# VH-VL binders against Prefoldin subunit 5 (PFD5): the designs that were tried, part 2

Target 1, 151 residues: Prefoldin subunit 5 (PFD5), of Arabidopsis thaliana (Mouse-ear cress) (p57742)
Amino acid sequence: MASSSSRGEMEKMGIDQLKALKEQADLEVNLLQDSLNNIRTATVRLDAAAAALNDLSLRPQGKKMLVPLTASLYVPGTLDEADKVLVDIGTGYFIEKTMDDGKDYCQRKINLLKSNFDQLFEVAAKKKSVADEAGMVLQAKVKQLTAATTS

## First folded at step 7 (VH-VL; from b4 with light chain T53I)

Design d2
Fold by ESMFold2, look of step 7:
Structure d2 (fold): chain C 151 residues (1-151), chain A 125 residues (1-125), chain B 107 residues (1-107)
Amino acid sequence: as target 1 above (151 residues)
Amino acid sequence: EVQLVESGGGLVRPGRSLRLSCTVSGFTFGDYTMSWVRQAPGKGLEWISFIRSKAYGGTTEYAASVKGRFTISRDDSKNIAYLQMNSLKTEDTAVYYCARDEDYPIYWEDYFDLWGQGTTVTVSS
Amino acid sequence: DIQMTQSPSSLSASVGDRVTITCRTSQGISSALAWYQQKPGKAPKLLIFEASILESGVPSRFSGSGSGTVFTLTISSLQPEDFAAYYCQQFNSYPYTFGQGTRLEIK
């Protein structure tokens, strides 16, 4: 959380400065929340890919299956190479990997995303605390000025 | 069109300071992590610092060789990254490159797909 | 820190030759490895990332392979413009580290 030093700086600011500080902090929190959502979405996709790789690794080569062409039209097909996959790495590139290498890739990325999420969450929490403290100090200063004006 | 241009290098005595600038054009600077990488004369490459985009916290990291002496910063409104180098030592003599980290920032995996031409810093008595 | 060791340190070859450069890491980095080319007086240029993916605009005569602790860069039919220094770099964890370089010279 914000320290006593940070709060002391806010108490010295004028109302217009505090409004600007709070507005900027709120914008940064929104950006960080969007980034956290992006990480969460990517983690869900990689978890699904890892699950699909596990399921594919249990299938015999050449096993018949129905391949969707559209939502309501399927054609018969076979799994040609049961031990290799193409992995979308999220930059417009695909890489070919063995099932084991694909699983390792997914797990490395999942672990990285989870660690990045935790670190970014802490940054967002600190920025949110700054925004909340700025809001509290601002509200107190406005209330104090209003009371002084009416007395 | 797409480019990074470093400036601010020069000859200085040990213990003095320099500030390097990296001016960016041709891409959305605010979306990228930016790094500084240096190369001593006749030597290999050494990563020294990065600064992440504001959307990912604007966090910084430093190589142990420069931590506490160098400070990286960015001004997204001007499309400039800075490296403030204090307490310079003779072993800081190098060509300093500004580099753009790959544009998939959720992984925080930094390899450098765009480099400037470098600016030379010479620290000698 | 992850130490990166390239071999050979220098190598002489002729136009049209096939060349292989090896990068070894002090610990496993999965596929988090990049290769760079640097010509004299110029900045490095990214050739390969994720151990084996060619950067856009890089000729197909370049290829990368490996996983874990041993990686290779191969140039199949050398062209005159390929004589340069080559560096590997790990991006598994910071501090990011580079190999010491391999100088490829014309025979």
Scores: ipSAE 0.491, ipTM 0.765, lowest interface PAE 1.9, mean pLDDT 85
Fold by OpenDDE, look of step 8:
Structure d2 (fold): chain C 151 residues (1-151), chain A 125 residues (1-125), chain B 107 residues (1-107)
Amino acid sequence: as target 1 above (151 residues)
Amino acid sequence: EVQLVESGGGLVRPGRSLRLSCTVSGFTFGDYTMSWVRQAPGKGLEWISFIRSKAYGGTTEYAASVKGRFTISRDDSKNIAYLQMNSLKTEDTAVYYCARDEDYPIYWEDYFDLWGQGTTVTVSS
Amino acid sequence: DIQMTQSPSSLSASVGDRVTITCRTSQGISSALAWYQQKPGKAPKLLIFEASILESGVPSRFSGSGSGTVFTLTISSLQPEDFAAYYCQQFNSYPYTFGQGTRLEIK
């Protein structure tokens, strides 16, 4: 919700100023929304990774499993050493970590993205509120102008 | 060539104001979080402020030591980051570095892969 | 705030030596640690991030390890250009904080 002070300031603006304000706010909202979507997408990826690590850690050495070659092609395999894992840091660069360190890494990143999402969401909500309020004030002013012209 | 160049440092008396500039070249400035880090003479490094990119709200944070006195800002059209320093104190004497934060924008992990040469600020009566 | 403690504060070594610098944190930061090198009159240079990832262009003789509250920077074979100050930095939470630094001098 836009603050009462913000609305008051908008009511003092001309139609052209309000149009500009709304347009700018809309652009910013869209930009922030894209960023929020990026964070969400990354979070889903990391959640899947964390789950995979957890499952892997529960499997004994020598257990038979299906190994993916592609998203749709699997071959039989046997789990060997599971104490170390390769972790993609997001750019295709891999680092070796212990199972525990890998889990810790994923959890840290997940928590970080959650925090970032919440913070950014709040910012986006405020910007949206500004855009909506500017739109409302703009509509009111346009109606008044039209009424005056027809009288 | 990728580089950061600080300017605006100088000698000032306590209570005065100074504005530092960090001019960026060689990369897309608007995509990065920018930070200021200072180093008092013969001392270690101190993070003092960052500003996020517009894509991530353009939010700012400050160390307690400068909060309420310093203001970080940016002009993406000019590829410049600023640090407005008001109510300067003798303990603000330091070399001030602008730094580029890491290149993983979604994580907001602020370690610094690119530094300017620094600009010296001396606050003395 | 997270306090960073480096040890030792100063170290004398010879070319070819193996050198290890330790950074301790007042609370767990997982792997959210970076290492920097700073030469006199110059800006710091990033060496290691995420505790153990070598920054591009940094010689392989540099390595980082550790997690939680104890971290180490290792130079496997010291070169003449490695005599400098070294700093650890946590980026787990702001305010971001640096260690007090380790000065590596020639013996």
Scores: ipSAE 0.752, ipTM 0.890, lowest interface PAE 0.7, mean pLDDT 92

## First folded at step 8 (VH-VL; from d2 with heavy chain P105D)

Design e2
Fold by ESMFold2, look of step 9:
Structure e2 (fold): chain C 151 residues (1-151), chain A 125 residues (1-125), chain B 107 residues (1-107)
Amino acid sequence: as target 1 above (151 residues)
Amino acid sequence: EVQLVESGGGLVRPGRSLRLSCTVSGFTFGDYTMSWVRQAPGKGLEWISFIRSKAYGGTTEYAASVKGRFTISRDDSKNIAYLQMNSLKTEDTAVYYCARDEDYDIYWEDYFDLWGQGTTVTVSS
Amino acid sequence: DIQMTQSPSSLSASVGDRVTITCRTSQGISSALAWYQQKPGKAPKLLIFEASILESGVPSRFSGSGSGTVFTLTISSLQPEDFAAYYCQQFNSYPYTFGQGTRLEIK
């Protein structure tokens, strides 16, 4: 949401300045939207990992299960050790954790992603508002020029 | 070579201002969160501030000890991070380091894998 | 703020010794802890992140362990170049905080 001070500053700008402001704000909004999508995608993947850990903790050692090889292809497999998992820590390293520690790790990461999403969403909304205001002021100035040319 | 170089330190009187610069090379500066960390003479390390990458809106945070007096900023076209220090106090006397943390990590888990050599700020009357 | 307390604050040891430094936190931080080495007049150097993962190029004689509120840095066979100050740092939440440091000196 643009303030009255922000609109007043925009209305003092020339058409070229306003086009530049609008263009830059649009680029930044697109970049922020891509980042929000990345966070949302990672949250979905981590929720799935947390669900898988919970399901594994309910199964006895040696129980048959489907082990994914691709998104569309699974093979039968068994767990060798039901109480432990390898956790991808996001830096190209894996560490061994108990099932409970793995669940706690996943929940910590999910909480970080949700907080980061909320922060970034607010930033994106503010930048979008700037872009929209700049667009409206620009259109008004162009209309004034068109009216002068027509008369 | 990958490096961070701080500059702008010096001797100033209390109540005055000073601007520190951190010039980076050897990596894509715009992709990273940058932090300032200080160390008073004979003391430990204190995190001061960070600024996130443009992809995360360049958001900032500050330690309570400097909030309202210090301002972090970045110029990605010049590969420089800045720390504007206003209303300096004698307790701000320290070596000031800039440090890189990882912003490609969507979790924003900030540990500092690259440090500059530091610039000394002395606030004394 | 999460308070970080290192023990001991100072330690004398000989080359070849096994050295252990402890970091305690005022609240649980899971595994969001890093260790740094700082030699006199130099910038800190990252040794370990996520409590136990060695940074690239760090000798294998360094190891980290712990979760929650108690963390340990171990040097399994002390070398002459290891005499330095050591700091733990939490990255669980801002403000990011450091321990007060442990100075490791030659006996």
Scores: ipSAE 0.438, ipTM 0.736, lowest interface PAE 2.2, mean pLDDT 83
Fold by OpenDDE, look of step 8:
Structure e2 (fold): chain C 151 residues (1-151), chain A 125 residues (1-125), chain B 107 residues (1-107)
Amino acid sequence: as target 1 above (151 residues)
Amino acid sequence: EVQLVESGGGLVRPGRSLRLSCTVSGFTFGDYTMSWVRQAPGKGLEWISFIRSKAYGGTTEYAASVKGRFTISRDDSKNIAYLQMNSLKTEDTAVYYCARDEDYDIYWEDYFDLWGQGTTVTVSS
Amino acid sequence: DIQMTQSPSSLSASVGDRVTITCRTSQGISSALAWYQQKPGKAPKLLIFEASILESGVPSRFSGSGSGTVFTLTISSLQPEDFAAYYCQQFNSYPYTFGQGTRLEIK
């Protein structure tokens, strides 16, 4: 919710100023929403990675498994070395880590994304509130102007 | 060519104000978080402030040592980051570096892959 | 705040030597650590990030290791251009903090 002070300031603005304010706020909201979506997408990916890593750590050496060649093509294989993993840190760059370090890495990144999401969500909510309030004040002013011209 | 160029440093008396500028070229300025890091003479490095990109709300943070006195800002249309320094103290004497934070900003992990040459600020009575 | 402690504060070595610098943190930071090199009158240069990832363009003689609270920068074979100051930095939490630095000098 926009503060009462913000609303008061908006009520002192002209129609053109309010239009500009609302438009700018809407643009910012959209930009922030895109970023939030990106964070969400990344979170899902990392959660899946963390889960896969956990499952792998519970499998004994020599256990039979299906190895993906593509998203839909699998071949039978056998688990060999499971105490080291390759972690994609983004953009296709891989780093070798121990199983424990890999788990730690994933958890750290997940926690970061969660924190970032919460912070950014709050910012987006505030911007949305500004946009909505500006819209309301704008509509009220336009109605008043129309009524005055028809009388 | 990718580079950061600081300017605005100089000699000032305590209590005075100074504004530093960091002019950026060679990359999309608006996509990056920018930071200021300072180094007192013969001392180590001290992070003092960052400003996020608009994509991440343009939020700012400050070290306790400068909070309430310094203000970081940016003009993406001009590719410039600023540091407004008010109520300067003698302990603010340092070389001030602007630095680009890593470009994978989704995690907001701020280590610095690009630095300017620095601008010297001297606060002395 | 997270305190960063480097050891040693200064080190003398010869060209060709293997050099190791340690950075300790007051609390666990996982792998959220970077290493920088700084030559006199110059800005710092990023060497390593995420504790062990070599920055593009940095010679392979540089390497980083460690996790949690103990980290190490290693130069496998010291070159003349490597004599400089080195700093570790945590980016786990605000405020970001640097070690006090290690000065690597010619023996």
Scores: ipSAE 0.743, ipTM 0.883, lowest interface PAE 0.7, mean pLDDT 92

## First folded at step 9 (VH-VL; from e2 with heavy chain E102R)

Design f1
Fold by ESMFold2, look of step 10:
Structure f1 (fold): chain C 151 residues (1-151), chain A 125 residues (1-125), chain B 107 residues (1-107)
Amino acid sequence: as target 1 above (151 residues)
Amino acid sequence: EVQLVESGGGLVRPGRSLRLSCTVSGFTFGDYTMSWVRQAPGKGLEWISFIRSKAYGGTTEYAASVKGRFTISRDDSKNIAYLQMNSLKTEDTAVYYCARDRDYDIYWEDYFDLWGQGTTVTVSS
Amino acid sequence: DIQMTQSPSSLSASVGDRVTITCRTSQGISSALAWYQQKPGKAPKLLIFEASILESGVPSRFSGSGSGTVFTLTISSLQPEDFAAYYCQQFNSYPYTFGQGTRLEIK
C-alpha cells in the first residue's frame, strides 16, 4: 500500500505530473509482472529437471531401453552413462555433471528462484500501490475541475 | 565500443563524503545489473554493492563493510551508475571499479564480464 | 560469508609450463564460481564462469574444473601474456567473495 506521506505529495502535484507518474508506475508494474512470470516458468522447468534427475539416478548403468529412430520404429539400446547428465545452464551452453552435482545445481537454482520471486513480488505490490493511489488522486482532481466548471 | 568509465575519485580526509560515477556506453545500460568492486593497494578484490535493473525491481545489496555508509544508484536516462560514499574511513582507500553483470537474469547471481579502468579513492588524515 | 582460499599464493613458472591454481570454499557452492585474470595496473578480466565455461575470446589453454568446495584453474602451456594475478570469485550468495589471489610470475 501507498503511505500517507506519499498521498500528500501526490495531492500537491498537477494533473500532468500525476498522469506521468501513473504511466511510469504502470509501465514498471508490467515489467515486474513479466519478470515474475519468467521466474515462475524457470522454476517449473527446474522442478521437472530435478525430478528427471532423481528418476535417472535410480537406474543402473547399461540398463536396456528402446531408442526411438522414428515415431514408429524403435531399436534396442542401453543407458551408457547412468551417473552423468548434461545440464543446460542457459546462454546456450551445456555442461556435464554427475547426477549428484546436477541435483545440487537444480536445487540451488530453485531455491534462488523462489527467494527472488518472493522479493520481486513484494516490490511489484508496492509499485502497484503507488500506481493505484496516483490513479485515485488523478481522478479526484479531474472531478474537482469538472465540478468547478459546472458551478 | 562497449565501455565503462569511472570518475570522481580523489584524496579526502576521514569522515568526509565522495561520489563516484560510472558512465556507460556501447550497450543498453538499463537492462543490466551493475556492481562496484574495490581493491585496496596491494590487496585482493572486494565486492561492495550492486543495483539491479528496474525490470527486476532496482533492488540493491551492500557488503557489510559499507552498509549504511554507501549508497548505490543509477540514472538509466543518462547511462550512469553512482556510488555515494559517506563517512569515509582509511580502510576505504582503494581503486574502485564499476562492473557489469554478464547478463541480467532471474537467478541474481553476478559475475562480471565488463570492468571499467577504475578510479582511485584515498582516505588519509 | 563464504571464505575463499587460493593456493598457491604465488607461483614462479616458465613459458610452456603447465600450472594449476586451486580455490577452496568454506561451504559448498555447486558450480557458482568464476575466475579472473588481472595484469598489473589493469582491471580484472573474466576468464571462466560456472566453474568450467570459457568466456568468449579466452584462449583454449585455460580450463576450469571442480564443484562443491574445490575448484581448479589450469593453464596447459604458459604464454608470456599469462603472467598475472588470478582470482576466484563465488557467486552462490552475497556478499560475493573473492579469493586472496595467486600471483603467477616468470621464473
Scores: ipSAE 0.438, ipTM 0.717, lowest interface PAE 1.9, mean pLDDT 84
Fold by OpenDDE, look of step 9:
Structure f1 (fold): chain C 151 residues (1-151), chain A 125 residues (1-125), chain B 107 residues (1-107)
Amino acid sequence: as target 1 above (151 residues)
Amino acid sequence: EVQLVESGGGLVRPGRSLRLSCTVSGFTFGDYTMSWVRQAPGKGLEWISFIRSKAYGGTTEYAASVKGRFTISRDDSKNIAYLQMNSLKTEDTAVYYCARDRDYDIYWEDYFDLWGQGTTVTVSS
Amino acid sequence: DIQMTQSPSSLSASVGDRVTITCRTSQGISSALAWYQQKPGKAPKLLIFEASILESGVPSRFSGSGSGTVFTLTISSLQPEDFAAYYCQQFNSYPYTFGQGTRLEIK
């Protein structure tokens, strides 16, 4: 709906205006794309966490694992108890939760990110459409000017 | 110092329009979702609208009670959020608060960690 | 819309008392709940987010618990400055909704 009306308006714009519009739209698309990528990355991380929690909940006692001491140093360990987990809520705070609550939290966040992704994707698509249309109209106008100059 | 300051409130007749402003300082305004929350006299709190940051498309949402009548917007260059209120009704009488959504990371969690002092809007015949 | 029900609507207590306020939701919201304190003529202040995390600067006498549909705000030992209105808010889905509030008064 927005695309057809937008094209008509674009055709009334000058070359400089169209250039500016396209440039702005491109910038916005890039910004949104970055955000989408961030959401995707976070989703992958949370999916992995959810999977890990699920696996852990099935066989918690005596499970062998690598325990991180630093970002680059790991030591072997064995899980003693898995009734509770500490969950990073993204604010720098950790919340103690039961295994089930932890799973629930992860699922909630995953669902939230999926919803956010879908919403943002639509916005990005619309902006991309504007950029593309502006580009097309711009190209057409430039061609017309060139043809007029050579004739 | 972090601060939100609302302005633009006043007394108006039903059917009239007002525009509220929220001027912010002390943080990167453009990075945050901003919301408006109102409180009728002697009543509870009511969320009415938010606007996302540009990074998230600047999308807006509205409560059913104000949808179609109110418009939220922002000017990141001026660090100001706006609430254009049209077709005001008596039930719109309230203190209007500008609030910052915490929006940690990418989750768009809309609870409010910073509030302005509020501006009073009175709609009366 | 998610309905938020606080109980009690009003409460009288004395300094030093343990106070508990409950917030119930019409549907499960996991831990997507915040608590606010509001003093007369002032803006609300965030106390707790994610049901149980204290906002920076909030005294440790405040605590939040719960998940799903039942949440509680607890003040372990009431101080004079704690007499105010308290609101729960869900941020699971818009429209974001608040409880009707609990007024904590001096006994």
Scores: ipSAE 0.768, ipTM 0.893, lowest interface PAE 0.6, mean pLDDT 92

